# VH-VL binders against o27280, part 75

Target 1, 266 residues: o27280
Amino acid sequence: MDSMNVPEVLEIKRIVEESESVKTFIFSWDFRREVRPGQFVMVWDFRDEKPMSVSLIDPVRSEIGISIRRVGEFTDRVHGLSEGDLLGIRGPYGRGFELMGRDILLVGGGIGMAPLAALADEATARGMRVDALVAARTADELLFLDRLEAAGVNISTCTDDGSCGFKGFAHERLLTLEENHDMAAVCGPEPMMFQVMRILDERDVPAQLSLERYMKCAVGICGQCCLDDTGFRVCAEGPVFWSQELSRVREFGRYRRDPAGRRVPW
Key: E = the ipSAE of ESMFold2; O = the ipSAE of OpenDDE; V2 = 0.75 times the mean of E and O plus 0.25 times the DockQ between their complexes.

## First folded at step 3 (VH-VL)

Design p21 (framework fv_bamlanivimab; at its last look DockQ between E and O 0.01; V2 from the best seeds 0.00; counts 0 for: pae E 10.4 > 2, placed apart)
Fold by ESMFold2-Fast, scan of step 3:
Structure p21 (fold): chain C 266 residues (1-266), chain A 121 residues (1-121), chain B 107 residues (1-107)
Amino acid sequence: as target 1 above (266 residues)
Amino acid sequence: QVQLVQSGAEVKKPGSSVKVSCKASGGTFSDYAISWVRQAPGQGLEWMGRIIPIFDTANYAQKFQGRVTITADKSTSTAYMELSSLRSEDTAVYYCARSTYDFGSGYFDYWGQGTAVTVSS
Amino acid sequence: DIQMTQSPSSLSASVGDRVTITCRASQSISDYLSWYQQKPGKAPKLLIYAASSLQSGVPSRFSGSGSGTDFTLTITSLQPEDFATYYCQQSYSTPWTFGQGTKVEIK
């Protein structure tokens, strides 16, 4: 019985309201179990268990944070909890981001900024220069801007409706940038990630992308995790992949899988 | 047309605090960052910190951590810089300056007129 | 912190002269370099941003060049109103830092 595979019942120490639909739940954590940006945990409310990316890693305070968007019955129940209430946490799981070079570009869409916020903290702690392109449909859906600014991250915002920063999509904003980076990390809706990846590949910038649908593969719950072009089988190492692997996958950014395993367009 | 208007000159005693204001007009206050830059007599320019009003978050140069507080009131389009535990070395002209917060855009396109702060016993 | 060093610290020139001021960063800052003009008793005024982009309303005799660690501000035909101190500034990483200034005195 591995301690990483058994849920530990933890008390919610603090709750941060990130937006009308997103909360960060903060727990005390024993850092003898190392956790890295890009990894996730299984959150158990004593009825259901769901994978959630780690969005805060603070060894000084001995805390981790998990950011959760309200989208269904499980997340509605969790959002109804208060400080002092209990949740089961299992993990961490999955491959984390790798850092290299002097400067990094982060491109995040919506809740995809959650794992990138943790990565930003680690990159700045290592002395890297961090640029973050934070994208959402509207200003109210932009996440972690205050935390990124406090950490010394250089921020650019992009909203579909122009309510904050550049009016347009993340890849359109990226095309206006002439600065090159040693690497990039990308997390958000797959269509956004696909467009961003293609631009970075053309510029010869190595990128890592985090795919939510592969979080379950890392814990062995892999019903639909086959990638059709590369021969990836059940139990792919996700959720973080290099762009050169994803550039060869026909379904990335174009198709998702339904519960029956059928391809459906995004 | 964008304009930044600062509060008037101050003479302060060592150990006291000073709070300088910077009122923005023209353009949307929340779309920009407001930095504070000081200049001691006959010396160069020194960045103290900035606030991005829409994020309600300030970032400070380490030298001023614990002594400087930068705030913004979005309803009045006014940024403030408060410096505590004043010493004679804090005698300077204090400027507010505007930039976008986008990376690559950390240049200051508009400046306030400056506020002279003299610290003397 | 990134240190910015200007050369020369001061110079004297005649109206009509070509004036060159250099700025060196202690580490690579790509093109995140701006130039400001400050006249006695006044706030600085932005001249150049992104190393080479001329700010709206600034006379075309001002130009900037360079990338990485070495940057240059050029004034092609010095005018009496160009008497001022000039500062470079990096916006690559916080804290933002300025050069020590170059004082241009018209002979």
Scores: ipSAE 0.301, ipTM 0.691, lowest interface PAE 4.1, mean pLDDT 86
Fold by ESMFold2, look of step 5:
Structure p21 (fold): chain C 266 residues (1-266), chain A 121 residues (1-121), chain B 107 residues (1-107)
Amino acid sequence: as target 1 above (266 residues)
Amino acid sequence: QVQLVQSGAEVKKPGSSVKVSCKASGGTFSDYAISWVRQAPGQGLEWMGRIIPIFDTANYAQKFQGRVTITADKSTSTAYMELSSLRSEDTAVYYCARSTYDFGSGYFDYWGQGTAVTVSS
Amino acid sequence: DIQMTQSPSSLSASVGDRVTITCRASQSISDYLSWYQQKPGKAPKLLIYAASSLQSGVPSRFSGSGSGTDFTLTITSLQPEDFATYYCQQSYSTPWTFGQGTKVEIK
């Protein structure tokens, strides 16, 4: 049906271990289905289906990569898979990042660096200057540093525990960085994104932020919204929003949702 | 040096309310979450809820929903916990504790000295 | 609610002993686990966060390990000042919950 995608069953072509808790699963992909940095796919393990951000978009090798952090039963099962095993993939879905200007700042926290790594590849391919602030809880969770360096990205790091780079929060490190960017792209823990957004807004830097919260509920809500009964569900509007759009969203930065969709505090 | 200083001990009657304060110093108040944790005599630690002052939002354990209110005053770097409809089972030492909250963090790196609250007839 | 079960509830050990305290979560909590030390009449003190990361200023004889549901606090070469009650705490999902505590007594 035109209003609904079905999962395509794809073979895991390659697995990259990004950290102890994060793996990138690489699949062959037909790029007649265009994929943009910041869009997500639904990953189906034949029991459950979860939204995941695309971290690698490689038309030359006809590959996409999906980075998954092990944090629960679904991701534990997926992390147990090997090359040659099967997953269902449908999508892409959602609104991706838009590039503008010549100088971009990326601010990523933890697994939030996944869509920003894809964006960095596109930005550098367009000849933009790319600065990245890569944040994590600890050094072992800083993602994609070698890949970003190889792409010519200027990297700054911070860790909560000070094990690598600046000791402290991403917004604290951001205050010490140059203010002359044409735009910023931000993805990570929502409290981090809220604080970073405030600084960027004060500096009059146009910012796009990717909300992971919306990706968690996209499957059930998206499928239910495909039937035209006069209305639509607001959670289908993301995951990437401009900072001005997010200033109008009351829940931004205030709570998260568990796998059952229940509101839980951060 | 980060410090959390709490208000003094309280003796209350059943059915009344208590409000405990927690003043933070030595860091940026709005960059932390402030939780309230209680410990009844001879028992373990029980998380009651928390506030994230920058968002001015509080979250509570189900057990305390409707009886606890946690607030913060950013201008004085002070968090408050008010527990209403007190029962004798609410007799405990009440601690405030600071945590980071990014990346799913919720460990308490600094604690207040504790406030003893006694509820008796 | 995620239940945190500590064992043992108490133990006695001599100075110099290796002490092991375990904590089991009722569901996977990844590495969102912290350990605290509490002495009578005092507030708890953070020892270990993120299951295995040592808090600044905590002696290196303390270490943590584990992921998922099973976690361990180890004290190598127990010292007289280590007499206290120890608690684990999960921060994977609210309400954040503590184990029941383990009282360590010096023989």
Scores: ipSAE 0.006, ipTM 0.543, lowest interface PAE 10.4, mean pLDDT 84
Fold by OpenDDE, look of step 5:
Structure p21 (fold): chain C 266 residues (1-266), chain A 121 residues (1-121), chain B 107 residues (1-107)
Amino acid sequence: as target 1 above (266 residues)
Amino acid sequence: QVQLVQSGAEVKKPGSSVKVSCKASGGTFSDYAISWVRQAPGQGLEWMGRIIPIFDTANYAQKFQGRVTITADKSTSTAYMELSSLRSEDTAVYYCARSTYDFGSGYFDYWGQGTAVTVSS
Amino acid sequence: DIQMTQSPSSLSASVGDRVTITCRASQSISDYLSWYQQKPGKAPKLLIYAASSLQSGVPSRFSGSGSGTDFTLTITSLQPEDFATYYCQQSYSTPWTFGQGTKVEIK
């Protein structure tokens, strides 16, 4: 199927309350349209459109899930929806994660765990050993622990306030872990990802990182999600990048572009 | 001194359910995971599932999926294992065992004394 | 599931003997291997974790070695209290699985 289609109007089948601020919206999905962990869809509430990562891929139930954190007007409206309500979905878009090796490390922060949860499901289904470092500000913001545990993922938690697991940041916790992995997938706040990437590079662990940028078209045309110097389009060449690709991206971990195209710090 | 104390022996009919408790003391309950491991008479050890109380999440061996439920009460530092639709082959000693839940920590450093469950008509 | 196979299933030995028990995994489990001792009517007791790390309080006559698929538990000088059944256990991936056990009997 062509990824440049108009939004398909889909009914919300179920809503899962992941946390106080995060909900997962589940839709029926025709898997003739392939979707990979790390890819995103454009969600249209008939007023505005935003890119959202796919957090659940269930071929058995023929469903996908999109996890959305309530952070603004658009997400406020979406969070007000109920099962049976409609949303427009177009996609999927972008480059997803690639799995390699036997042992995989997932490092996620906050809502960044959304695409990683989907990746965890695939990895475990493939018989890989999955270690997941799940980070959040507080214990109640840790996401997908139930899903991860049920899938057989080894979980390490990190909270800023120490309310659950290691007290500190993800990169700090990672420094205390001695295990090596064949590859890593990282998604979360960019400052976190930047520090985690450095550590993984020092350990010679191949790493993929999912970036978040303002995306308008999702098809590599408008250029709103272009990364400085490289010209990488997050929606086309990403959002998942290898660490060696991001090493060429000067803005990574430092700043991003706002909707007006201005540089804004993280 | 860490201790895991389990509930007493059970005799059950086929088709019924059994719920075994495991009370932990001498450590921080929330910092660890509790697994259940059973041993049929004269047989080896079989891992059934694990709960991480601080997450309030559990995972199970596929063999027992849908028939076993592991829960934990943090306020009493007690873990529970409920096994339904009992069969004669479920006759075994059931152990609770403590482990960490972090990477590479799936070994059991402390064990309960075991609970004998006999399923007979 | 990962299958753990111990060898031998049973052995007879005398006090003072060197005893070696092997455990083989159906696939590589790195060093995620533990050894337990179990006496009749008692719960298993952890001896070795991470393939070669001695659990606190366990006598130094016990040692573990190996990585990948092949592991070994060694008792350098068997003591009277060491007659028991020994189990290996992989914690590489769920479901966690045990070997079938090795019974160490007095000769």
Scores: ipSAE 0.826, ipTM 0.911, lowest interface PAE 0.7, mean pLDDT 95
OpenDDE, second read of step 4: ipSAE 0.800; ipTM 0.903
ESMFold2 (binder alone), look of step 5: mean pLDDT 93; pTM 0.952

Design p22 (framework fv_bamlanivimab)
Fold by ESMFold2-Fast, scan of step 3:
Structure p22 (fold): chain C 266 residues (1-266), chain A 121 residues (1-121), chain B 107 residues (1-107)
Amino acid sequence: as target 1 above (266 residues)
Amino acid sequence: QVQLVQSGAEVKKPGSSVKVSCKASGGTFSDYAISWVRQAPGQGLEWMGRIIPIFDTANYAQKFQGRVTITADKSTSTAYMELSSLRSEDTAVYYCARSTYDFGSGHMDVWGQGTAVTVSS
Amino acid sequence: DIQMTQSPSSLSASVGDRVTITCRASQSISDYLSWYQQKPGKAPKLLIYAASSLQSGVPSRFSGSGSGTDFTLTITSLQPEDFATYYCQQSYSTPWTFGQGTKVEIK
């Protein structure tokens, strides 16, 4: 029973400033509604509703966290809120990541590290070795490095400008790494995920990738989120997909679909 | 050729704290993590924790229960390990050692000469 | 924490002998295993990393093997400078942990 039709009004219990542009909003959560890494919720500010990945899942404290990047009017308004203020939350929605094996590679770009941070916590709690390749345009946009290091995650960074770690893109950094993993989880800009997926496929590493841009369709805002050549709906099947499923999709990493189902370039 | 040069021997009273330094000579800290490893007389090696200076983040072995703090000063290429609430059992040689922080690493290829810390009253 | 157990705790050997030291992890650590040599009063020296990769400058008589939980360090044709204590170390998961050490003594 993953679907919830009506937003629950929750109090913002705590706010963590992750960077200049990213905050994590923490709420008390009733874990009779199971939440898994890779799932998302709809966040309602009483004017607009947007999908946000769950970035913290803490059943011991009975809390979830939602990390939000300031990129537009909705997110700017939410960033203006304080502890004690109210937001509507409904969900969780979508299928989460599945864990297998003893060691896992996480590849995250920008805010895509948010769902991967929650996954890192679960993998570490299960006794898995976690390696995280954290990618961003600049050092200031790398997220969750403190949290990952404190959890015992092995971190490599890459930035487009070389301000922290490898200078270049995530897939270029991955090509210089010789270690193979039992599985991988990838979240970030779709072109980055496509390049990473191809490298992991060549190395026979099964990967799950999160197509976060399609989340809003899962809650009934639109029902036409279909992938090219597959006939399956991202919002019904995803947002998390195995690499074997995405390798057959011509549009993955090349173009996207708008709410009307039209192809638009990345 | 990089060397790690540690501060000199210390004699401390129980309940006090000690701060040991580790300076990189002939290279920088920016591409490496610095671990601290101790060895009590006649005993084996015990990992205490590490810092990745470029992130200014540290990870510690739980055994030290908030008693250890590892820091780094990038301007002087110096890492520090501070151990508080000293007990006689903390008498040991303390080593700093470098490793890459990338995946598939964790081997320590360059070690400091060691700092003897004696806790006695 | 991952526990590392070495066998034997000590051994006596003569120059020219083949020496084998084993290391067992309490859980699978893939190949994230390093071997170190320590002489009295000195810092440890890295010999082997990634279970079988020889560190630059280390003599070829040293070799490592193994994967998962069971690992071996072999010294072919022991030399006088090889009398030392040897430690294995896992870097699969923090905290990094060492074996208790194996002392190689002159017979």
Scores: ipSAE 0.103, ipTM 0.622, lowest interface PAE 5.2, mean pLDDT 85
Fold by OpenDDE, second read of step 4:
Structure p22 (fold): chain C 266 residues (1-266), chain A 121 residues (1-121), chain B 107 residues (1-107)
Amino acid sequence: as target 1 above (266 residues)
Amino acid sequence: QVQLVQSGAEVKKPGSSVKVSCKASGGTFSDYAISWVRQAPGQGLEWMGRIIPIFDTANYAQKFQGRVTITADKSTSTAYMELSSLRSEDTAVYYCARSTYDFGSGHMDVWGQGTAVTVSS
Amino acid sequence: DIQMTQSPSSLSASVGDRVTITCRASQSISDYLSWYQQKPGKAPKLLIYAASSLQSGVPSRFSGSGSGTDFTLTITSLQPEDFATYYCQQSYSTPWTFGQGTKVEIK
């Protein structure tokens, strides 16, 4: 088995509280093992294992960050950890984002901003203009605004309740924007991504979208993350897909498979 | 009717720090970004940095990185610019200016009256 | 950083003259370009934003044009109150940068 498939036990170097429900866990990382924004790692708490996107890539400090939203038993346990505690990390896996052009639009919802924050860092480092539409239910759930601002990202916020920025959904905000971008990267709730993708397609803006599916093996062998009709494995061919690829995926924006393989609506 | 009112002139010694305030009135402070721009005598305009108060984070020009701190108090609708390790070259009029932070923004439509800072031994 | 170069650095004109000031960016900044007017002892005043949008309250004799790297501020008929220094500013990316200024003096 490839060494990358064996979890490496790493010490939590730092914990950043991003919001009430989101923490970023920072680890020392050997960058001889390349990691790209949009890729994910499998996080093992010695009881269970879950895929998590990389939200911070810092070669200077030799660190990576993994942002985790508290949503269930596993993440509850992880959120209970402290600096100095241990986690198993294996990866990275999957296809990350590609950067092209000079002007990039990031559209993120909730924890979906995690991989986009990492992408923003890379894009700004490359001298690209980065516009980030950051969406959340409420103002206090908006993520990474400080990081983005510090990096020189142009931020537009969108909240369901209007507590910060545009009142409404990301796709609604996007409709009000007239700026053209060379590329877009999207990550968030799939219904959001679906609507955003449609708008971007109509505008002929190349778009990459990061999907979330139940993943077990992360190496494309178990099939748990297979997308209907296409056979795409989110862990192998994704999680980042081009809009053209997702146009072939009928389930996109409609439903997903639960761990039992049943169709469940979004 | 939106106005930015800055604190008064400052005379400082080299090596000291200066903190200039910029109070906004007549608008929603949280909907805008506040930039600081300085102008040395007889020279052009130089952007120093900006803050988006609602995010409570600033972006700085590299030239001033580590020496300038921009903050904002949302409760008083006041932005601050603190410049440390002052040098004679820092003698200038310092302006605060308002801009939106949405896409396509960046134009500064409202300016403070300016604060003269003189650094002399 | 994006460098903004204005031309000319100074010019002399008479009331009623057509005045044209140019600004060139070191790289494409799309339409993220603003023009300001500054009079001695006063703060800059926004004239044009988004390369060609006239700021509210600004006389229609002022106009902006251009995109990408080359931009122009035009005063169709110079008025006595228009003698000032003009600056272009890019907001395409931080740090925001200004041109060196163009002083419009009375002939």
Scores: ipSAE 0.810, ipTM 0.906, lowest interface PAE 0.7, mean pLDDT 95

Design p23 (framework fv_bamlanivimab)
Fold by ESMFold2-Fast, scan of step 3:
Structure p23 (fold): chain C 266 residues (1-266), chain A 121 residues (1-121), chain B 107 residues (1-107)
Amino acid sequence: as target 1 above (266 residues)
Amino acid sequence: QVQLVQSGAEVKKPGSSVKVSCKASGGTFSDYAISWVRQAPGQGLEWMGRIIPIFDTANYAQKFQGRVTITADKSTSTAYMELSSLRSEDTAVYYCARSTYDFGSYYMDVWGQGTAVTVSS
Amino acid sequence: DIQMTQSPSSLSASVGDRVTITCRASQSISDYLSWYQQKPGKAPKLLIYAASSLQSGVPSRFSGSGSGTDFTLTITSLQPEDFATYYCQQSYSTPWTFGQGTKVEIK
């Protein structure tokens, strides 16, 4: 970790309202600093800073996008900003997704679609076939459907309440989808990701999963991050992990950390 | 601590069926997969199949396909293995084992005591 | 199906000996390999998972190594309670498959 890295103050170029609770903030970016899908940045509002996934990577326009869900004091303040206002940005940080094979399945829940939207753009640009399962509690909380459709992604949806697509949870919908993918990428609530990982493992589909809590670990802010008792072969570096790595994390899908860093059940 | 307790020994005639139970106690049944492994007298271990109770999904070794059915009852934390069209070659000790998704790869860390099934005329 | 082959099928050893058992997979299984110990009339006991991770409560004289297709179980300074049959098992792909077993007998 490099905690001495100084934020760059950037002007908000454009704001896209993704839903009632989610906005994407777009900034000009110097692509001499490479950024990859699955990486995150630290967003500083000159009072507090929080890790946010990069949801748009556009080297043609020299732009990056950061999608933020309104869930507390920091995000409420950021949502109150307008085009032309300033934010501090540090990064990028963390391991990005790796692409392999010809076919990829994306499984995203809620705001977890943000890093997967950037990945979908990269995968389609490389000529991969992309299937996306987009999950949310209700239809109005499904994110990036228009962007995914424009990119040529094959979309399946599910909502807990049945207001769009399959009625049920992401893992229940996944059981009804075809099993033929070279890899998968998964991002969303940890219990959802655990269930999806188990299905993909049974199908022998290698998967990468992005864990929000490990974004803080990558910059040294959160408590102890352990990936394996044998330690040496598995580095505690997120937020993206292969499913084989996550099977070594006792906490994955069972426990979370509270604000004090204590282990608590989901 | 999780313990797996299996039903008692069975003696069956050729052509009949046997259903062995495996009850989990002291843990969360739905967090784990349950595998069935058999061992003929003086021989090695043979995996028959596995059920993941939360998905109600079972898969089987091809050798047993069409003869074996593995089921789970989440309300009683009990897994079952039913083997039909019994032959003398099915004489074995049948084990259930918990497959965990904690620490490392999928592995069987808790085993039942075994159920002896004898097929004889 | 992935074939698992152990070598040797049996060996004779004395207390204090170093014992090595090998296991080969017919195709790459990464590190999805476990080792089990079985004593007569008892269920198998997990010793090693993920090729090299020691199960809690298992003595440190047991160690595993390898990746891909070639794996080894080593017992340093064999103890009287270690005379048993040892099995490797892959969980990379269904059906899960075991090696034929290696019987460690007293000389």
Scores: ipSAE 0.006, ipTM 0.421, lowest interface PAE 14.0, mean pLDDT 82

Design p24 (framework fv_bamlanivimab)
Fold by ESMFold2-Fast, scan of step 3:
Structure p24 (fold): chain C 266 residues (1-266), chain A 121 residues (1-121), chain B 107 residues (1-107)
Amino acid sequence: as target 1 above (266 residues)
Amino acid sequence: QVQLVQSGAEVKKPGSSVKVSCKASGGTFSDYAISWVRQAPGQGLEWMGRIIPIFDTANYAQKFQGRVTITADKSTSTAYMELSSLRSEDTAVYYCARSTYDFGSGYMDVWGQGTAVTVSS
Amino acid sequence: DIQMTQSPSSLSASVGDRVTITCRASQSISDYLSWYQQKPGKAPKLLIYAASSLQSGVPSRFSGSGSGTDFTLTITSLQPEDFATYYCQQSWSTPLTFGQGTKVEIK
């Protein structure tokens, strides 16, 4: 696709401090360039350029928001900026989430809640019932709870240390939640996402997973690093993939289904 | 803390097969890839292949393709490596090792104690 | 296959020395490089992953650097327990490949 876009230099209109390590940077945006939840932009600080997921999409105010965790030199520099400072933005890029059915489950871990917060806004605006499982290591790393509550989302939390909500991991919490969703969207650390995908697959809930690694490959920064060279490859463009795409190989040559739908070795 | 516990030493004749087990203790390995790495006496480390249990896929180094089979039983958190048509050159210590689960990752943070396989006569 | 070459193949050092081991990949592997320590009769132990990230529980005297094709493991003040063989390993693509090893021996 067309990735020849030149970065547009935009003024930071507002900064929201989401946590000690996460800030959301808000820019005026011309919505003649459509932005969908799950898409990303390239953020340029006039020295380095990095992909960042869009976490706020507000056509009424003509704003987008980009949530950035402080994890290295680039993000440390960006966190040092103030309202009125300039950043280069190009995009959006990548495949966004698709909304299906009436009832949706969101499962977010850490900063992975950022693109899911934008999706929650769209889903609730469309009249969908939204359940969100928000996971983090500790209570102070849970993100967007106030925004999700304001949108009418039904929130469950879990923390590894038990400081808020269920004590344990996202997939352990998910096992205690009732099945009753038309689709799910998942974003967070890869180990969390694969465990959650496995459970959703067993429940026959179609899921979309957002893979951060693929954002760089989608804009041509790296070619092979987002594909599993050990015999598993994803065929669709990213960063968002359906779980069906990721699970195709799981039954290839190894399992068949009996009349009850159970896996049986070949 | 999770650990990987391997089956005991084996002595085999040329042309036979050996099957080594690797059991995760203190956790499950469904979230991880399991690699098999061998080391001949006085030599370096050689990767044989890996399995990703959640995707039920295994990949092998070309040198071992057709002779090695790596499988996993998720219900018992046990991985297996079977090597057939054994030769004296297959005499080595065989290790299983896990990686944190991700796309393209292969660093190995937890290792089994090793299984000595001797092929002689 | 990506070939990993270590230098030197062996070295002799004294307690307190600064030891440097290099690893070269036959093609760019970004930062998909790990370092392992192996003592006689024991399984390898992960020291460094992602070229420069110190594994939990590993002493801070160990550090890794580099990207692309050239990588370095440094031990800033060699201790008696550090006499071992060290291996680099790429995880950019399968088959996963190791360097030939560098044996650090007492002088």
Scores: ipSAE 0.000, ipTM 0.395, lowest interface PAE 15.4, mean pLDDT 82

